# Ledger of designs, part 13: VHH binders against UPF0313 protein MJ1155

Target 1, 273 residues: UPF0313 protein MJ1155, of Methanocaldococcus jannaschii (q58555r285to557)
Amino acid sequence: GIVPVQFSVVTHRGCFGGCSFCSILHHQGKVIQNRSERSILKEIRKLLNHEDFKGVIQDIGAPTANMYRMGCKKGLADRCPKNCLYPEPCENLIINHKPLIKLYRKIRDIVGDDVRVYVRSGVRYDLIMYDEEYGEDYIKELSKYHVSGRLKVAPEHISKKVCKAIQKPDGRLFKKFLEKYREIAEKVGGIKEVLPYWLIAHPNCSIKEMIELAEFIHKNNCYSRQVQVFTPTPMTLSTTMYHTGINPITNEKVYVPYTYREKKIQKAICLYR
Short names: E, the ipSAE of ESMFold2; O, the ipSAE of OpenDDE; V2, 0.75 times the mean of E and O plus 0.25 times the DockQ between their complexes.

## First folded at step 4 (VHH)

Design e4 (framework vhh_7n9e_1)
Fold by ESMFold2-Fast, scan of step 4:
Structure e4 (fold): chain B 273 residues (1-273), chain A 127 residues (1-127)
Amino acid sequence: as target 1 above (273 residues)
Amino acid sequence: DVQLVESGGGLVQAGGSLRLSCAASGFTFSDYYMYWGRQAPGKGREWVSGIYSSGDSTAYASSVKGRFTISRDNAKNTLYLQMNNLKPEDTALYYCAKEQDYGDYFLSGEYYGMDVWGQGTQVTVSS
């Protein structure tokens, strides 16, 4: 049938996350390209006057939403072989939510209290945790004004073994984020509910790692039906692990769940309540 | 050659008021979002207040909301900041700023902190 008109505004392009399974590793895709505040606000004013506009801006962001005006200080992400965030944030990486908080506030002031402005593009919780100066202020702004239902985050997994293969933080940092986010959101009268996106059947993920994930989900009350089964795609580190059984960064052997049966079992474990 | 020239700073006692002005030239002032920032000795720059090109939409940092009022006169190419109930913590060099705009997109790093800022005007609030 007919899909209703939805209004969204892109703030930037690119992602410097360096996740092993992500296809956004072409030359241009790792460098953040930011829209000017003037351009964004001009588009918002056009949306407010559109005949089909019903008082909701569905998304202000990009995959990943909280990378606006962040990235390598030297602009070398497309040429640098180093991962900007894994295993630790690079010393040349700008991680500062202040520009995005200022942008969100300017948008709210322009549209007024009767217009809802959401961030439905996923946020990287690790960037929030690494931003010691503005991370908490970003949570306050986001949870109070810009979350529709549940905050979308992509931890992917929590097992140290799986997260090392993916090149993302493990469940220890995600647990700290959940605690911090929920506490701050409650204090400001914002939305406390978090919607994690989970990746299953990635190299190094066996039934054992899925049981570890299920236990984490239960203990931390972070249930989700947003579960993706890993699929090998060209030009990714994860696909190299899938075909060779070796992590080329660490030169360690990796377990690979090849069978349809095991993938179905892993998905069932992840979705079990 | 964009020029932003601030004035109106000075020494004032706590609870006092000051009005800052920024004279803009070298660009079409009425087309741009403008803002005020400040920098205290030994600290980084802090955003204070912003105003859209029409003057109808404004935003304020939580630390100054209710005490400061930003305004503009597009006919005179001038940005203003009315500061009331000044506190010792408001002591800083105050900058008029125009965010850099290059086409539709710009790179992080290249333009971070490269907003077009004026020379600044010093505000000192005595206890």
Scores: ipSAE 0.056, ipTM 0.548, lowest interface PAE 5.4, mean pLDDT 84

Design e7 (from v6 with L106I; framework vhh_vobarilizumab_d1; at its last look DockQ between E and O 0.01; V2 from the best seeds 0.00; counts 0 for: pae E 9.6 > 2, placed apart)
Fold by ESMFold2-Fast, scan of step 4:
Formats: structure tokens, C-alpha cells, sequence
Structure e7 (fold): chain B 273 residues (1-273), chain A 126 residues (1-126)
């Protein structure tokens, strides 16, 4: 069969998000390793001259896309036991989208108006919300030039209990993000549609929390078929919760949906329109 | 052809002010982490203040609230505004640019500096 050649450019490696389903052994993975603009732009120029290049760069980024040139200003990410973003951003954390906005603009200048440059790696919406100086400018750039259909974000869930177990912000911050993103995208003639990725059957997620999620989805018009069922992975906080029924950070008891039946019901609730 | 040239140093009394300038050529200051270091006679280099490519700043505890790091992108120049100067601020002040390995690198004060200026002497006399 015929499969189009996809062109993508990696901007950096690493993630300081610290979600509970990330390996607790990957301390080095919390340090952001950046590619120089020179290196990135050199690769872009090579892509433009490739015989199979059809005018689309599928992704400029990395999981997570909006961490380029961010991180701990004290150089402590690989040895610090604290979560950098949860329950609130660390005072030593650089959260600034200006370098990434400048990079995207330089790429657009090089490739011209006939080439589409997308960010398909997920973005962390909380980083946008925490960046009071450049968060709105990042939304303007992203929505106008770099979104292919819908903006991919991973809130995972909105219930306070589930989000505390995952170590991500709850639905209050996600609702504020949806409102701000849609407003700014509308003003600049950009793509308003958001594609949230949902995680079901995580520790602390019962049918009650899934009903809460379904109500949030309907009320805020953020429907998605991107639903992942939690599966325990070795050496993660989430897997520790799964096996012990206790959150090791808070020492609180957690509910765990073990049965296939309940996981199937949770997925059905999440996908219900 | 990358160069940094510091200026603005001099003799000042305790409680006085100075503004140091660092003129950059061969690269754009707004694209790099930049920092001011100082070295007192017979001592090693000490980080004073840093500014990231997104304009986030960091300061040594000894200078917080007294010194301000900034850039003028149009002039491609880094500044250090020094207020409420103390005798212990006496040192040669250097500006520096983060190391660029051409591919993957880690930005910031803990990951090495590539280009150093000649320095400018600040003397705070009692």
C-alpha cells in the first residue's frame, strides 16, 4: 500500500511533568536537553530539499512539545525529589514560551507560507496557564499556524481525587484553559477545536468520577475518542497505588478499579454523547 | 567571530550605583542564556545574575533586591544595574554566554559558559 513519508523535527528531549504514571527511576529524564536553533533550522532546510517532501512538517516538538528551553533554573531536576509542577509550579521552575514562539517564527520564515508546520506532539495546557507573560502569545502562534485540526492536550481527568492521584491539575484549571484558548483562537482566526486525551480506570477513579468527567465533557463541549485505560507499568507511583491501595505521597487510601467489567463501563461513560 | 565587551565599571562609594554593559557581536543575546559573573582578587568566579532566552532571571542571594539583569535586543547588549553597592561587591565583572554544543545541550548556569568577556573592574571603597 501507499503511505506518505512523514517529516518531523525533534526540538528537545526530557519532561519535568512528574505525572504518577511516569517512572520514578527516570530522574535524568526530568532535565530538558535542547537542540540548538542552528541544528533545528539546518534539519528544516534539508527537509525542504527532500524529493518526497510535499509541503507539510507533521511535528515540531517532543513529548511534551512546550518544554523547549524550560526547566529548573537551579539545575536540580535530576536529584530533586519534589514534583516541579504539582500541586503548584516550583519557584525554581522556568516556564516561558518566548524561546519556542521565536523558534516557530524562524521556522515559518525559512519555509514560507506554502509549507504547513504543525505541532502534533501534545502540549501541556497547565504550562500555558502558568506563563503569565507569554502564554497568550503562545496560544496565538499555535492556534493560527501550528494546529492540525484540533489542539492535542492531555488533562487525563478533571476530578479532584483522580487528578491528585495522577499529580496533574483538576478540571478547574482545564476549564479556564478551554475558555482562554477558544477566546484567543477566535480573535486571531485560528483553530478553536481542542482534542483532550482522557485516562480512565486510574487509582481513585470509580464510576462516580467517570460520571463527573462525562458531565464536564458535555458541559464544556470537549468531546474526544482519545481514551486510554490505565494499565499498571512497573516502577511508577500509579502502579504502587494499584498494588497497595495507598497513595505513597499522601498516605491516603485509594480506590482501584480492578475488574474488566468496570473498566469497560468507565470507557463507555467517557465515550457517551 | 563571537565576542563580548564589558564596560561601565569604576570606583564608587558604599551605597552607590553603577550600570555595567556587555556589548555582544556574532550572535543574538535574546537567543541565549546570558550571565554576569564576578571574581574578587584571589577568589574563584561567582555567578551573580542570569537571564534566560525567554527573559526569566535568576540572582545570587548576595545580590537579590540590589542588582537587576536586563537586555536591550535592539542594541544586542546585556546590562547589570547595581544598586546599594557594598565593599564585598568589589570584583572584576564578566559577562558570559551559555555553551552551544550544536545539537543537544542543557541551558543555564550549571551547564557551562562558552564565551567570556575581558571583564570590567568594580571597586567599592569604604
Amino acid sequence: as target 1 above (273 residues)
Amino acid sequence: EVQLVESGGGLVQPGGSLRLSCAASGFTVSDNYMAWYRQAPGKGRELVAGIYSGDSTSYADSVKGRFTISRDNAKNTLYLQMNSLRPEDTAVYYCAKEQDYGDYFISGEYYGMDVWGQGTLVTVSS
Scores: ipSAE 0.207, ipTM 0.642, lowest interface PAE 4.1, mean pLDDT 87
Fold by OpenDDE, look of step 5:
Structure e7 (fold): chain B 273 residues (1-273), chain A 126 residues (1-126)
Amino acid sequence: as target 1 above (273 residues)
Amino acid sequence: EVQLVESGGGLVQPGGSLRLSCAASGFTVSDNYMAWYRQAPGKGRELVAGIYSGDSTSYADSVKGRFTISRDNAKNTLYLQMNSLRPEDTAVYYCAKEQDYGDYFISGEYYGMDVWGQGTLVTVSS
């Protein structure tokens, strides 16, 4: 069959998320390499004139959609061993959604009201929460104009124990985000549905933690179908934990679900309604 | 002050050619999206041709293959070479500059253009 032409635009490369299981750090690095607005807008105009353009830009994205023009104010990310976001955001990290909001608006100005421009790349909800000045504005723009169906976010888990291993905020922050996002989206008439990505059977995730996740999902009316089972990949912190049973940063022993049976059970727990 | 001044319009026979010029002041033409528009009597203004930052161009279907938009950086001037002119090309032609975007959303067909010339009349008639 004929595959429809999809139009997507890359806004930047790199990711300073520092997730334990992610290999992006090794592939693209922590330094955010931004495309110029001129370059992006030029590409948008070209897409609009493409003979196969059907009025939808599928994505204006990156490994993480909302890291555009963010990064270390000291320019040290390429040689800094620290996690920029965990356990708390680095004081040198510029977290400002204003440039991205401007970009979105410029794009909308160019394409007009009859063209849809979606953000389908994952959004870091914690960055939104850390941006006290422009975080809510970003939610307004995103939910009202750029979300198709559901907003993709990746909390991965909510348990303190698991999130410590993953090096992400725990469920407390995510819950706050959900509440804020839904409230703002409702106010502006935007898309309030969220699509959380869940990672199961990660080091430190036992059946107990899965039950905790399931309870959280139920209590907060989260979508549960987007589930990934942790699979060790080369050169990640999580992989090291998986093979050693130890967190190499803390030297603490970690629980590792090795068996297929347990992985299956955890998945079932997550999907249980 | 930012300003655009069109010239080169006139009366031409069908099949003839004209070259319109748009002299820009107050900004660099090569760094901005520029466009030619036209408005025929009793009709709305329509996009004819655009040139992007980086020299990419676009044309209305009605003028493709006949019109060419270009610019001279040294002269800071935008051009529209019009060949094989037709009676339906009769209109006032305007050059325009794309606006610098702020922290706002604008809707509408021409909201992206903030500077316009006074226009130059092109009449194609036998």
Scores: ipSAE 0.038, ipTM 0.468, lowest interface PAE 2.6, mean pLDDT 90
Fold by ESMFold2, look of step 5:
Structure e7 (fold): chain B 273 residues (1-273), chain A 126 residues (1-126)
Amino acid sequence: as target 1 above (273 residues)
Amino acid sequence: EVQLVESGGGLVQPGGSLRLSCAASGFTVSDNYMAWYRQAPGKGRELVAGIYSGDSTSYADSVKGRFTISRDNAKNTLYLQMNSLRPEDTAVYYCAKEQDYGDYFISGEYYGMDVWGQGTLVTVSS
């Protein structure tokens, strides 16, 4: 049939996430380029008056939705060789969800209770966990008002070995996030469900690591059919690992699942219910 | 290939009941988040009920205890049982599925789209 016209608003560009497989740096850069609140709210007001608007703003987002007004306080992200978040957040990184919470509230005030406003872009759950001051308030805002069904997050994997290659937190932090998110969402009557996106067949991900992931998914009740098979793309750290069998950051050997047969098996394990 | 078709709307008196159906093709209902939305005359489209993979459900406060979302996996069909209907429930009801984010994590761009049905009208009036 006919698909409806969808309305979305972009809040910023860029991503300082540092994921080994991600080409966002190639397209948008590491420096967060924010829109002003005034510009965003003006666009929202225009949307409300559009003849095809049906009362749903599909996404207030960006490549990583919760990086609005975050970034290096020294302004050096475009020339700094360090990963801003891995193995731990840089001391110079501003991680604070207050500006985004404020923006969401202003949007809701403008559109009123009859318009639904969602964040469908992926959020970095680790930023939420690292924000001791406003992380919990951000969970309240998201779960109560801005999640259409399930909160989209991208842990990619949970195995220590695989997550080291990806340069993301492993399942220990993700498990803590799941518990915290669900507890807070329950208290505020929000949407408790989390939709993890998984990346399989990444360097260092063997059948053993996929079984570990499947067990984690079962034990933590975080089932998802959102599974992407790693494919090498130009100019990423993960593609270098794929072709060389070596992590150029750690200088360690990495396992690489090259064959289509293994990739199919990994996908089947990941999707097993 | 992905398609949603609603049916079962109509005119009903206050206190009555209706069952809406949403036939799905091109994907498996039980593997996806599915939801019913409604749009009253002159108002925006609002979430009514959702059902997750694993059969957990969620409801808007205005319909809790009166509406039940369910699905039939063999028929690949989503349902909304509406009981104790009120004039305020008058709306066009839409079936929807969650957007596919397939290439998001490789390219960093947001793709996919929400799939919506054409809607079925429910009128509650005496």
Scores: ipSAE 0.011, ipTM 0.339, lowest interface PAE 9.6, mean pLDDT 83
ESMFold2 (binder alone), look of step 5: mean pLDDT 79; pTM 0.790

Design e8 (from v6 with Y104F F105Y L106V; framework vhh_vobarilizumab_d1)
Fold by ESMFold2-Fast, scan of step 4:
Structure e8 (fold): chain B 273 residues (1-273), chain A 126 residues (1-126)
Amino acid sequence: as target 1 above (273 residues)
Amino acid sequence: EVQLVESGGGLVQPGGSLRLSCAASGFTVSDNYMAWYRQAPGKGRELVAGIYSGDSTSYADSVKGRFTISRDNAKNTLYLQMNSLRPEDTAVYYCAKEQDYGDFYVSGEYYGMDVWGQGTLVTVSS
């Protein structure tokens, strides 16, 4: 069919999140490769002059929007065996939203008030929470100017057992983020609504963990229809868990929901309101 | 015109201090990874200290605790405060700005620098 022309600007490539379902073969993919601010702003100016431009920049970012000019200050992300963010942020990891806030403001200054500039790429909320100096300012900028409907975040799950297998923070940090984001967004007249992306049927996720997730969703009013059923992909840590029943990082046995029936039940629980 | 101009070098006795300045024109120092490099007689150029666009800093092991890199954004100037200077710190010091490839590059030490100052000589001797 006919797809309308969408305008998006890539700011960087790569992701140092180290989630267990990401390919272990993409070592260079952990190094953030940034575009210069000059190059990005030049592309923005070019987009404004395009004959099909109708006043919306759909996305400024990458699959993880808030990793621009972040990363290992020692440049070791592609060869270091440690996860940069899990179980805690590495001491050599630059987590600072200041360059990205400045970039967003410069873009808004160039395009003016009649152009909408959105961040539709996923935002990693733990980076915001770990950024003590600029995390709040980043929430202010995002919620007021760059959220189209709801802020996309990927907590994946909230159970400690599941999040340990995924190598992401559990529901305690996500709850703190929801409270902080909603409070700041309300204060600045921004968009308060959050769109969480959920991953179900991952190793260590049973019906018990799905009930825990459903209770969390209801209690924190973070409903979403964005639910991915885990499917094993070659050369990932999660797929190793799926095939072996063992977490190779911890050497602990993991539960694996193999049956189609259980996956359907887990999805139904996740979508229950 | 994109340019870096260093100042503040000179002769200092061991244990003394110097502050190097690097005045930038044609770009904003806070938007780029900036670094100080040095080249001692008969040696290659080595990284001394770096500052990322978000103000995070990095230092060579040989200068940690003695040198401090900073910016003054209002003056568009990069600084290197050098304390407890040693004879082995004797070198020509250069400030540099990260390469602009137009497409993609790694911020910091790994993808190189394209704007360099002329250098300023620091001599540490009695």
Scores: ipSAE 0.036, ipTM 0.538, lowest interface PAE 6.6, mean pLDDT 86

Design m1 (framework vhh_7zox_3)
Fold by ESMFold2-Fast, scan of step 4:
Structure m1 (fold): chain B 273 residues (1-273), chain A 125 residues (1-125)
Amino acid sequence: as target 1 above (273 residues)
Amino acid sequence: DVQLVESGGGLVQPGGSLRLSCVASGFTFSDYAMGWVRQAPGKGLEWVSDISSGDSTGYADSVKGRFAISRDNAKNTLYLQMNRLKPEDTAVYYCAKDLEGFDYVWGSYETFDYAGQGTQVTVSS
């Protein structure tokens, strides 16, 4: 055998998504800290000269790949009590994929046609849908040049009740994204396959919500074996819901699936074809 | 356990052809991008070709127009058809699995997973 070697480049730190189960806000903050193009391109050139470089850059990104040079135009995200994206994008939020598209193209220009350059960090599909000016151009660039196998997206769930608890859009927006992504990818000769990441057993997710998810998956042909069982993480809203049975934002009671048996059933429903 | 077993290498004259095969097991083959990398004597690893789960293909400029990558998802097998072989194509060829998974909390991503001993291709008179 041979020893696996990874070649990846971080473009930024931080995430303004505000998902209820996510600890990124406590580790990296909500204000995006961007690297300069010069710094990123310098690292790319170093990677090309590495003795173990095999012609693939596995990732250009961060935990949320498409947040590069986005964020609150007032720089107040870490001090603002409002969620930047849920239930609707904040008027002060910059959602613009143009800088990232430009960066990807500059990287392709430097590395040439013999080098594959992938975006394997999760892409937040709602940012693409909310970017009316450059969202389609981002899909064209991404699907044609930067997707390895399937486009990785994290809708987490589609049920309105579950998505409200996690503070992400429900299945209506994800369905629109699937249709738009597949159409554009086909037109440009890019990769049409989508790999959704599903979160099960979150507060407010019962067997009923899992049946809704299974029906959505079947109707929209978006099957995935990437299924994560919710686990409490310190200092998150989801963990507060898990321990109290109450959503602290709405003060509504939430259902919590505590038993291993129910979690196994939910997973089986999610994977059923 | 992931297993990738390469075969089909050997000795061939310049201008000849070989077909490499890679039999995969231990994962859902159709869900992953697959590829070929090679290592010539005294050199580092070089990407040769890849194919997505949707059959989109890519090739290194050195092999473009001469090599063809394909997959048979029903047989969990990856192929590389090598035509008009040159002495410069002499290398050990490795099948590469593009491991897909994501650690959502930390934003981790997948990497290529190289398995097996590879298959030796020697092009000489």
Scores: ipSAE 0.000, ipTM 0.277, lowest interface PAE 14.6, mean pLDDT 83

Design m11 (from n6 with G108D; framework vhh_7n9e_1)
Fold by ESMFold2-Fast, scan of step 4:
Structure m11 (fold): chain B 273 residues (1-273), chain A 126 residues (1-126)
Amino acid sequence: as target 1 above (273 residues)
Amino acid sequence: DVQLVESGGGLVQAGGSLRLSCAASGFTFSDYAMYWGRQAPGKGREWVSGISGSGDSTAYASSVKGRFTISRDNAKNTLYLQMNNLKPEDTALYYCAKDLEGFDYVWDSYETFDYWGQGTQVTVSS
C-alpha cells in the first residue's frame, strides 16, 4: 500500500497542563520551549516547494497546540511542584493567544488561499476560556481556517468528582466552551463540530458518573468514539489512586473500577447514541 | 561522547568586535540546532542565539539582535558567533550548547539542552 507524505510543523514543545496522568518526575516537561517565528515561517516556505507537497499542511502544533509562548512568567515551571491550571489558573501563568493568532495569520499570508493549514494537535479549551482578551479571536481564527472536520479537545470527563481526581475543569466550563465555540464558529462561517476525547474507568468514575457523562453528551450533542479506558502507568497521581484507593492530594478515599465487566459497561454507556 | 569546545574570547574595548568558535564532536553536527548562551558573574545562564541544523533559521535575544550574528560550518563541525559593537554588559562566560532531541528547530530556551561546553570568557571594558 501507498503511504502518502504528510507535512507538519512544530511550533513548540512542552505542556504545563498537569493532569493526574502526567509523570511527577518530569517537571522539565512543563517548560514551554518556543520555536522562533522566523524559523517556523522559513520551514513553511520550504514545504511549499517540496516535490510531494499537495497543498495541505496537516498540523501546525505541539503536544498542546495552544500553549505557544505561554507559561510561568516567573520562570519556575522546571522546579515548581504546583499544577498551573487546577483548580484555577496560577497567578504567575501567562495565558495569551495573541502570539499564536499572529503566527497563524502570517502563515496564511505566506501560503495563500489555495493551501490548507490545519491544527490537528489537541487544543486545551480551558486556556481559551481563561483568556478573556484573545480567547474569542483564537476561536474565530481556528474555526474558520484551521479545523479539518471537528475541533479536537480533551475534557476527559464532566463529573465534578472525576474531574477533581484528574485535575481538569468539570462539565460546567466545558459546556460554556461548547456554547461559545459554536456561536463564534457560526458567526464566522467556520467549523462548528467538536470532537471530545473521553476517559472512562478513572479513579472516582463509577457507573453513576458514566450515566452523568452520557446525559451530558446527549444534552450537548458532543458525541465521540474517541474513548480511552484508564490504565495505570508508573509514577503518576492516577496510578497512586488506583493502587491505594486514596487521592494523595486531598487524602480522600476514591472509588476504583477494577473489573473488566464494569470497564466494558462504562465504555458502552459512553458510546451509546 | 558529545564534546563542545569554545574559543575566541578575550578582553576588548566597548564598541569592539570578537568572533567566538565552538568545535563540536561526537554527534552528527548538521542534524542538531546549536545555541550560544552566556553567564555573567552572579547571574543565571541567559540564552543569546540559536541556529537550525541546516543554518537557514536563526533567532536572537533582544539584547543582542542587530549586533551579533550566529553562523555554522557543517563541513568543519564548527559554530560561530560574530559579536559587533560590544558593550560592558556583554561581559560573560559564553557557552555553546546542543539540543537533547536532535530537532532542526530553533528554541529560545536552555532548560532541556543536552550538552554545554566549558565556555570562553568575554570581557568588555568601558
Scores: ipSAE 0.000, ipTM 0.181, lowest interface PAE 13.7, mean pLDDT 85

Design m2 (from n6, 18 letters changed; framework vhh_8k46_1)
Fold by ESMFold2-Fast, scan of step 4:
Structure m2 (fold): chain B 273 residues (1-273), chain A 126 residues (1-126)
Amino acid sequence: as target 1 above (273 residues)
Amino acid sequence: AVQLQASGGGFVQPGGSLRLSCAASGFTFSDYAMGWFRQAPGKEREFVSAISGSGDSTYYADSVKGRFTISRDNSKNTVYLQMNSLRAEDTATYYCAKDLEGFDYVWGSYETFDYWGQGTQVTVSS
């Protein structure tokens, strides 16, 4: 078996998202380790000269793609226990898409119109919404030049109870994002289709919250078969909620869907067309 | 103006140890990652080690991992390189460098570090 050569370029490492299903320890993971623009562009020039290059760069980014040159302006990310984004962005958090837009434009200038350059790593839609100065320009650049098929985003859920437990924004912000993204993509002749990733059976997610999710999906036309069933991972806030039935941050009791039967029902509701 | 003053180099026998220091001024030291690079005569500059602004994240070239330790003292605006089990191949001029961008990050590439100070010569010989 022959495996086709795929070309991707890493821009950075790390993630400051602070989701409850991420490890409790690993403050160093919140530090964004950025490559210089010169280093990235040098790698792109090398790959253009590769014998097996067929005119597609599959991904420019990292999980999460739109964290390049973002982070704590106080340099506290490797020792600060505070969540940078939930329930609202920290005052010390740099959320600015300008460096990434400039990088994408320079890449397009180097490779030319005959090369496709994609961002297939997921983007955090909340960072786009919180960037009042460059968020719209980022949507324009991304939708017009860098989306392959559908824009991958991970809202996880839309219910207030579930989103509070996972420490991500609820469906109100996601709905605003969908409206804004689709409007801007339409205006620039870009890709309007969004691919949301859903998380089911997390603490505080009952059949009621799944019905709320299904209604949201139908009303906002954001269908997806990308559904993950929550699985407890050692040393995470979500796993603490799973085992104790208590949210350690709020000290509130949480509902936990323990049975395989309920998890199957939740998945069926999420996938119902 | 940014200034970086490297010191602590010298002559040492194989298997010996040296401690390099880099005194920094002209910028907010704790906001920038710092690195050590080396250059042997007739060769390109090679990455050796880097440390985040806080000191909690470190990165090492495979050739020095387990033998060299990078550290910093933000109260003294100084970055250090403790070099143990030195080999003839470690002979080079060692440079300290400041990260270009000013975020608390480290990548381990010479292209990430833009400002270079005066070097200090390390010679490992029998």
Scores: ipSAE 0.000, ipTM 0.120, lowest interface PAE 16.7, mean pLDDT 83

Design m3 (framework vhh_vobarilizumab_d1)
Fold by ESMFold2-Fast, scan of step 4:
Structure m3 (fold): chain B 273 residues (1-273), chain A 125 residues (1-125)
Amino acid sequence: as target 1 above (273 residues)
Amino acid sequence: EVQLVESGGGLVQPGGSLRLSCAASGFTFSDYAMAWYRQAPGKGRELVAGITSGDSTSYADSVKGRFTISRDNAKNTLYLQMNSLRPEDTAVYYCAKDLEGFDYVWGSYETFDYWGQGTLVTVSS
């Protein structure tokens, strides 16, 4: 027969992460545009009655999955030049997983125990760590009911120099997240396995930074074959660094691994066990 | 500079077949992973199929077994053979260039750029 249709539900649009390698040509903007809970639940009910529905909702979310009902409380995201999350969360940023947890639980109530509902869009682990009130509850819900195999997260790198260039937290926060996620997942009988996505050969990433990453991966048991080699794309801060050799935010010179040989070496280091 | 030109789209009845082509120039084609994306009316962009520089292939579950991605490095051309077409396959199809495989793109499609203008595929009776 024909391969069955995969079912997914979009909860929102937009991303306020501000990563240096995100293309503004395909960016949905920093304003999170949320669907109503009623609208989402109506679509869920419609999917349950679809002739090709086989009991799996592959994804409930958007890139990034855990930004539903989050954002600037002043409504300034579309005109504010400040990065909302880097180097620290903005004081005007709502980071609250409660609406998303409630939505997931309502979906589970509607679909029942025989339907699997996954989150595959990936989550930002830093938002979980910054949410002191509901971050733990989000981990409990996600790990127990919504992870298909391994939890997908995109730390990209762990070196302070590389993470500063990409505008994401470094390995110190990711290590704390791994420890917290694994501990909570174990307590609730959820999925403990984490699938990190790694970015190599980005500006400021030399063989030294790759050795730091390999050591981190080994020490924290976070091996992954999900390794992307940085490729310059139009209209990104990272591509400006690649072409100029300068970080326009800091005005610091950046190392750029241009050669195919070095990119292969970096990838081999990342994949070495 | 990098240039990607898609062709081969058109109107086809359900169950029919189409072959899309993407002519690439401005870079060493054999060194880069290539992908096909699509965007249906009112929907976001979806990765359809990818092929690495090492000729490893991957497909969206919705097209696996029906679509075949291939490349001709001597002609700098990427292909998508589409069989057993369904109304749900109606979309604008885009050719895209990357250096590495597209596994990362499944979680961060916003970081991936499209260099082509796309080719329209309409599956209708």
Scores: ipSAE 0.000, ipTM 0.091, lowest interface PAE 21.2, mean pLDDT 83

